# Miniprotein binders against Probable HTH-type transcriptional regulator ArcR (arcR): the designs that were tried, part 2

Target 1, 263 residues: Probable HTH-type transcriptional regulator ArcR (arcR), of Halobacterium salinarum (b0r9x6)
Amino acid sequence: MDPEAANNGEPRRITSVLNAVEIIDAIKEHRGITLQELTTELDLTKATIHTYMATLRQVGIVEQDGDGTYQLGDWFVPVSNYARNSTDLYRLGREEIDKLATQTRHTAHLVTESDGRQIVLYESMGEESVTTEYHLRMRETPRKLHTSAAGKSILAFLPEGRRETLISEIEFGTESSTPIGSPDALREQLATVRDQGYAINDEEEIHGIRSIGAPIRGRTEDVAGAVSVTAPKTRLQNAEFAGEVPALVMEAANIIEVRLETA

## First folded at step 3 (miniprotein)

Design c9 (from C3 with Q3K R5M E7I E35Y R37K T44L R46M E74Y T76K)
Fold by ESMFold2-Fast, scan of step 3:
Structure c9 (fold): chain B 263 residues (1-263), chain A 81 residues (1-81)
Amino acid sequence: as target 1 above (263 residues)
Amino acid sequence: DSKVMIIFRSDDPEVLEQALRRVIEQAEKYGLEVYVKREGDTVLIMVTGVPEEVAERLAQEIRKIADEFGLSVYVKIDEKE
């Protein structure tokens, strides 16, 4: 039997490829990782990991600092740009996100969904936006859908069967200062999103942050992604939060939606 | 003004909540904006609008809180807001 193969009846997975991906994720999560830390996390021998690292270093995927710490190599930068630039959503949407950031003076995002998680395709900073290392870190990891305005916009407009599957996988009560307490509470919020056309995050993901999102509808009763605007609650006041910004976010999403329809 | 970024890690959610409450109280004492995100065993805290003279003192107070609760902590002062 091939040691990298799965059982008959299941899709074949190659263990060495999965191990390489786990090594890459571990380096990213730890912002650099030592050989000792890596062996502990992956439960692989030092000799085995050394072989993986030698291979990954040869192709430029991994680099090693002078102190022996492993880092991700620049190999990912052009690959990431290619993947992003290959999406119609990014190509057709980014200009509208720039306009939205300018109009609101806050941070605007273009978000897509992959395997039940949200991925930020593009971020544009308005005149009053706040940028921190914290925000940069948040862009590095696919995030849950139910804890953000963009994510709830996506979740609300996914086909019912897929939406219910994703809701069943959620662990409630741990993600934020004002977490959604139950599946039924989330379903009620999503029904409101479908009715009004936009989602609100009022400190549900991050205490002190407000966001408004709207879905970019797909062709076949699906959702292609979402647009959102995010700001500190002190800079996104109730009148703006309740009226002006939702209208601008929905307009941006609608323009992108029309462009995708005719692409 | 500076920003102070804090990352707490613990496998005990009650300890994380108590430490977080202490940090929020300290920041509010100085009249500062606080942003908090919980992610599993990790709590990310950002304090913004921090005067230069207060930033180092706040960072020291936060490290002391982490020590009291036996928490893993990362504290970074970003002078570019």
Scores: ipSAE 0.005, ipTM 0.448, lowest interface PAE 10.1, mean pLDDT 81

Design e1 (from C3 with Q60R R63Y D67L S72R E74I T76F)
Fold by ESMFold2-Fast, scan of step 3:
Structure e1 (fold): chain B 263 residues (1-263), chain A 81 residues (1-81)
Amino acid sequence: as target 1 above (263 residues)
Amino acid sequence: DSQVRIEFRSDDPEVLEQALRRVIEQAEKYGLEVEVRREGDTVTIRVTGVPEEVAERLAREIYKIALEFGLRVIVFIDEKE
């Protein structure tokens, strides 16, 4: 969690709230976690963690299964649905994402940005779409902006000051299959995205996967989110990848942008 | 052959005029004729007889022009006349 720093009326950080959020994240990342594993991962005593778990269980946020492993409770399901459904981006964009998946026959995504991370708001599967562990994790985990076509679309159209701040925080490592080598290489890619209106991911995030994304822009030179289409390289051929799909993705993004503007 | 319909909307008449001229130039580059209709803050452009491979390239250029002017645009590509 990253709470607002205390200054002239803003609340001070509350440690117990931060600890609860870290516990929830740990359960999610481990896909279930034992008390012992949780104690090892967090810098807290067993007694303290036990108290947090008892409290979270009492309110239904955490459950314990038959073998003693802690899991996230059903409390999150209606809350997640409410949060998503309350966004203009989801309400106005969902139909266009369904249309895009149908037209391309591939997987289409509606993506937003929160605290410098990309979050998938909606996924629609076309007739040729494949379901993988990768797709499941995309929906469950906020991801870095520079690792995908949707994320690069967002990053390219963020205000320059914020874009530079986010780029400065990137650790250019070995986790992607075809990593961007430097901040300058990324800046060059983002300049191309701004020039052509769409971003390409040609196996840069995951070997064998291609994606095309386009930004959903705001009136005040900000970005509301992005639209993308993703498919295995074998199912998204060079002609579609270089021609038809970029135009369809840009069209979908522009229609959503117009709806947001007129809503 | 495809038909391409383009809708521009802007509260700024000067922006609409500049964007319209850029779109016409792109269509002319491909040897295509355009029909223009203006209604308030909206300009509709129709281009007929567009080869399918050219329609996608034209749409891409039009979205690029929209980005330059900060303009709202919708492009429709209709399959075969």
Scores: ipSAE 0.000, ipTM 0.250, lowest interface PAE 14.1, mean pLDDT 80

Design e2 (from C3 with E17L R21Y E28L E33R E35I R37F)
Fold by ESMFold2-Fast, scan of step 3:
Structure e2 (fold): chain B 263 residues (1-263), chain A 81 residues (1-81)
Amino acid sequence: as target 1 above (263 residues)
Amino acid sequence: DSQVRIEFRSDDPEVLLQALYRVIEQALKYGLRVIVFREGDTVTIRVTGVPEEVAERLAQEIRKIADEFGLSVEVTIDEKE
């Protein structure tokens, strides 16, 4: 968490808990971190860091590898699985994402929103998908909503007041091969998404990558998440891009939406 | 068939990601499988089942991509295992 947010008048903050969270975030951000780097980043003494690390290692949250670098421990794997598996969206959506990946032969994602950022709950790879650890690492960080098909699907169907607040917080500039130039340009895209039922990312986030997304709508003026299919531009050609894939993505999203209504 | 091994190095993960997608695009033009591993600031990419006539062309395209992004790159072509 942001330390600034923790200072909003909540009187019973426990500093050691906040420090532990900051240590965990630092390890993740640096992909392993040394004691010296931790002391510099957190402005804590080596003795204090050593005490935190000894405690976190005892419970398996942190480990130290052969060269002395601190890493996150396997304690998080079952906890992460529990947290994910506890969501209706993942439990009811996973099968449809697997089916979508199989039908399109491309990478399919199930995405939700937290604090104005997109979070990938599930990824399924079709036969023509690229298997890569690098893509997996990209999913470890909450991402912008306005530069992806899944994110734009979510943004388009958020309540208007919240959508406008999030748009106002975006810094517009050159972020891709086809940059979103202004708030009004984004609003036009989102209006199109609401009209047609799906969003397009045509190299807007990453050069050479296309994706199609569709919202999983909530009951009343809200969105639960989104489904998307992603592929290199050369594999997601004009005919698939214009009709076949959008239809399949929207169908998957609709099935998940219906399942959520009966949960 | 040959294997093409590629090692990129950069302290900027976004630059690595953009270069990686360009490499994947090139490999997929030839219908080839790509396997990627990341170790800190180094990304290792393996492209397998590469026809001999394609291997050197792919290697040149990858070196050009690395140059465009200002990345250090090592490309190795291994003859049939």
Scores: ipSAE 0.000, ipTM 0.192, lowest interface PAE 16.8, mean pLDDT 79

Design h1 (from C3 with E14R Q18L R22W E25F R57Y E61L K64I E68R)
Fold by ESMFold2-Fast, scan of step 3:
Structure h1 (fold): chain B 263 residues (1-263), chain A 81 residues (1-81)
Amino acid sequence: as target 1 above (263 residues)
Amino acid sequence: DSQVRIEFRSDDPRVLELALRWVIFQAEKYGLEVEVRREGDTVTIRVTGVPEEVAEYLAQLIRIIADRFGLSVEVTIDEKE
């Protein structure tokens, strides 16, 4: 049997398109990449890669630095803005994120889920916020759901079957300080999130960083996204972390839920 | 279990509708029963079967959202004896 026929109603995958996407991903992951590094990472000849690069450069998707490394072109900037602005979640949620950042004085995020990963749609910085490499990386890379308060908020309210599939894909004990030690420990945390309506991250992703998140739920069985507040532990003390900020985060999420429902 | 009584007042019927829908959505999230009465510029909502810890939290959230929507609100928690 033709392997492509096993797609059962989905279009066949086009290899040249997949190769182009893999090249784009490699450039991003390496923060610029040479032809030699591409040949090592991808199962393609130098001649084939050179042909792809010539095409991608012609259309402005890829450019080459003076030192010969390939970089992503500015073509992506307006496309990224268009994609973000086209979401109801961003358009209806951004004002509440700004208010949340102002009220808490910390960094607030609006997060959505795509293909089992968290994507930051919007970031607003309060008066006590600091910009770090961490914040830039969060905006550039889809991340696993269990690594953050926003992600755990989403994961807790995904349909059970999808949630279990995603949990099965997690490598426990390899990610960040005081990571969740087992699938059962994560399931217990997610049950608590469902019961109390918010998730916490107490230095679980990065030493010295705390976060509180709450889910944005829609009409469907699926969750629409999450709201979170993140701050250094020194700026988000135990009393504020345990009381005031969870209430404010849940309030912001609830207001966005109502706006989505009435849109 | 406790009963939470909520009374919203506003001259703007759209704002009353948004607040009402928000309360219903929250009650549904907690698996709670809701009774609604609407009279002119006032909406009265009764939420029954609320655990004590949830009742106080819900009352606080309702006060916060009423402020955000520019609504007058009265929230009372009736303890079962």
Scores: ipSAE 0.000, ipTM 0.177, lowest interface PAE 16.7, mean pLDDT 79

Design h2 (from C3 with E14W Q18I R21L R22F Q26R E61Y K64R E68L)
Fold by ESMFold2-Fast, scan of step 3:
Structure h2 (fold): chain B 263 residues (1-263), chain A 81 residues (1-81)
Amino acid sequence: as target 1 above (263 residues)
Amino acid sequence: DSQVRIEFRSDDPWVLEIALLFVIERAEKYGLEVEVRREGDTVTIRVTGVPEEVAERLAQYIRRIADLFGLSVEVTIDEKE
């Protein structure tokens, strides 16, 4: 978190809490991290980091391996389960995601948005799904909204002011893995998503992977999340890509919307 | 400033692409621009204008990603006079 980006007039933020969160994020991002790496990454002294680690280890949030590498502790497992299970979106949506995976035979996702990033709440794999370490690792990392079908579905249906703020924060024109070339090109894609009710990712995030997403709409020009189906391009082509899967994804999203409205 | 050159090799193209995404995201987090060339089972990445301390951190991260995915990797840091 960037403290300089904090809004004026909000409650004071506590530096030690921010430092603890940054330590947790650093451990996750590095797949384990040494004391030396932490001092370099966080611009904190070894003595200060040692104090944070002693506290985090005492409560089971952090563990240290015999080689000196810090890892995240089991404290997070029940907390993660509680957070996920406490959402109406997960509780009411997961069975529709299972059905979608079965119907398409591909990987289906239930996605929500947090702080401008997409978070995978649930993943279900169909009979033809390709399961790799890739699937596990992607669920552990919040992703950009503009590079995925689920994310574009969310972005297209966010309130206009928030959507424009998020677009303004995107770095266009870098030689990155995401080929969306300009703000105007993205706005045009998002207008199409709003008009047709689904979004397409045609190798925009990962070469050779295609996805189709649809928004789970909230009340008053808002979005609760999205549903998507993902497959290798070689397995998602022709009528399936152009019509059949979009229809199924939109139907699943609509059923979840109805369930949320009656909850 | 330094230049960091990275070469990934793998017979699995999905693994190459995901490793590439991780490296690009990390470089962007440092505020750095990335040049990518993809050819068959090889991905070459160049990051320029890198402060020496950041170059070392980036190289270490790249090695962790390669280990995570079982990739063959070559990382070279070229220091400017």
Scores: ipSAE 0.000, ipTM 0.322, lowest interface PAE 10.7, mean pLDDT 81

Design h3 (from C3 with Q18R R22L E25R E53R R57F Q60L E61W K64I)
Fold by ESMFold2-Fast, scan of step 3:
Structure h3 (fold): chain B 263 residues (1-263), chain A 81 residues (1-81)
Amino acid sequence: as target 1 above (263 residues)
Amino acid sequence: DSQVRIEFRSDDPEVLERALRLVIRQAEKYGLEVEVRREGDTVTIRVTGVPERVAEFLALWIRIIADEFGLSVEVTIDEKE
């Protein structure tokens, strides 16, 4: 009998599949990884890793550079495009994100939630947008919801039980340039988001960066995702931050919400 | 606080019902309650206790759904000081 099924009623997990996923994640986390680094990172022998690498290379999931470093292969590019393009949120929202970036002249994002993390589904850059290597790396990693305007917009409209579970997993006083001090402080912020329809990030995630986000309600869920606009603090001044930009962000979110309901 | 009054008119009862449901969902998103009155081809919706900025966004959003559905719409915002 499967011990996991006997204890929890869950299907048995396949160790080789989990090992392959861990290898892929390690390559991504290290932005390329050597065999020696993999043996240190994972509790696997060199022989076992060689076998996984041979298999993953055969199917194009992993590639090896001339210096021996393992990289993720182009196999992921069409798969990622398929996964993204298969979502109603992306198909119906993309045009509105492009419009928002043009109207604000700043960077606009379409964000979804997966397993309690925020994932950037689409990005459009306005005329005044500035992108750094740091920002690119952050978009490659699912992030916690409470540290961004888009994430707080999503968190505010998740079902209460799930929202409370996610809040209980947060380590307060860490992972933010201006951390939210307590669970109650976060709950108060989320109540304000629900009341006013938009969330604010004033250097809470990254020093010198401001963001405004608004939730997108889906056909069957309390929240389908969020729209946000992000800019350096110097380019998004108090009058624009407090007035025009929130209005445009909420308008974009509302248009996408209508399209999701009418599709 | 403001009051938002909405009047939808359509000869298609299914379109009218869908528009009504969307307005109710949007108001609930902001923690607001709505009053609905239906007379033939017309639906009148009142949303009360609305913060000024939220009233403006609701009015804009309502005009968007009217355009998407091809509905005739009148939206009025009444401000109390």
Scores: ipSAE 0.000, ipTM 0.323, lowest interface PAE 13.5, mean pLDDT 80

Design h4 (from C3 with Q18F R22Y E25L K29W E53L R57I E61R)
Fold by ESMFold2-Fast, scan of step 3:
Structure h4 (fold): chain B 263 residues (1-263), chain A 81 residues (1-81)
Amino acid sequence: as target 1 above (263 residues)
Amino acid sequence: DSQVRIEFRSDDPEVLEFALRYVILQAEWYGLEVEVRREGDTVTIRVTGVPELVAEILAQRIRKIADEFGLSVEVTIDEKE
């Protein structure tokens, strides 16, 4: 097959749909946005934006508050719940995440991968967990794979070709106290993850936060997702971090893996 | 081009991290360079190469987020003359 001929056979993209999605993304990323701001950031006329906003407001996708700022509407809430509840991973995994949070007393997450980013499907809080605005907002944005324990667990067990493609797309920089500095350093960490069965994040994503993750492997060398436990460094001490918690995280991931295989 | 200097202060390290990540996300949206310094309860961020209109938009959004989440913030726009 000719790759160019195959690419030329792709469906036509509909510009109005892409524009609507870009508007939705802009509202989300800016946590509300004005008409003037949209006009400045998008290559669209005010009249065109007005038409999009009128349409999106009519169907409940967008709302306008008293100050004229556009916000996302509650139309998304039942749609999001449907999408999440339709996944086998969420339905079969949530009980094990609850158990893991109880056993560790820390925050446990069930994570899936979409388009090279991690998405949190479920969060359960243990007795020592604290919820902050930051934790709530982390669930609203697909995050990079290479800076989290759950993400590294997924990345380590993806097929090698896909893993290398994703690594090639990473821009390496300093964002935390212990960042991964290069592709080779990341590959070394991922080799360790494959060898030991779990990933460690020691303040690599957020200063003062530690995490341990393990992959939920699918059939035929695929990854369905990951399980992780996260806590402030002051509450997740070196002995727990290096010993008990990895074993519990791997056990939870293995149970979910078995349930997915028998579903 | 302008430089935008931002100083966040919070006794909640996770809220402070959220604010930092928010500024980084905004800068990425506009293709801008970011320099970060962290010291205790304070994060200082410098965004360089900012078009004047974008600097005003960033300052307004940053103040809005700080107010919404109870952060102390100082935003300074420096114009080279």
Scores: ipSAE 0.000, ipTM 0.431, lowest interface PAE 11.9, mean pLDDT 82

Design h5 (from C3 with E14R E17W R21F E25Y E28L)
Fold by ESMFold2-Fast, scan of step 3:
Structure h5 (fold): chain B 263 residues (1-263), chain A 81 residues (1-81)
Amino acid sequence: as target 1 above (263 residues)
Amino acid sequence: DSQVRIEFRSDDPRVLWQALFRVIYQALKYGLEVEVRREGDTVTIRVTGVPEEVAERLAQEIRKIADEFGLSVEVTIDEKE
């Protein structure tokens, strides 16, 4: 546990709030968690965890199943919907994502960036898309920027100072069998993205999966988010991958960008 | 570390791809990478660098996925250094 004394000019952090967040994250990552698992996962006593759980249950943030496992409560569902629906990006972008999924017949995503991570705001599935637990997981987890097409689209158009800071935090060489080998290799890819207007993920994060993404520029020199199309490599082959799909992805991103500028 | 090799067979490509995505999700939960090869009606999936304590659990999850889709599956765990 970080002590309150070490704030270094930031607002004082309340340990009980941080512990509550860690408990919530543990429940999510374990897809339900027992009291014993929580004591092992977190450096907290059973008595302390019991107190947190009693409080979180009282306010409806956590619930306990009949088998004794803790789950996240429905309290989060309307809050999540409110947070998403309060963004101009989601409100102005979702129809273009639906159109993109229909046109490509694959899965399309609307993505934003928060704290250096990719967050999926909206998913639309085309007629050749498959419904899977993988798609559910993608919507539940903030992901790294450098290994996805949407993320590289965002990273390429972030202000240079912020882009360099994020690149410096990356551990290279371990995320896939075809990893980006170095910071300079990534910088070269991002320069290509800036030049051509779209990013490619050719199995860089997950084998057998390809994606194409394009940035949505903000009102200033910032990035509002990205759009992407994702499919198994066998279903997103060279003819679509090299020309048709990038054009459709860039068009969708451009339309959303214009709407944001005129809103 | 171990390698988990999975073989699915089906005449329906949609079923094969749904099973594949479920396997990718399981590998993603453990920070693992997946290699996929398709040969006609057969998909071979290879998950490498699997910690020994995870390999059996992953194999069980994969067998459950196959059962949910009504697929014949072979799951092999090979110990590799």
Scores: ipSAE 0.000, ipTM 0.186, lowest interface PAE 16.0, mean pLDDT 79

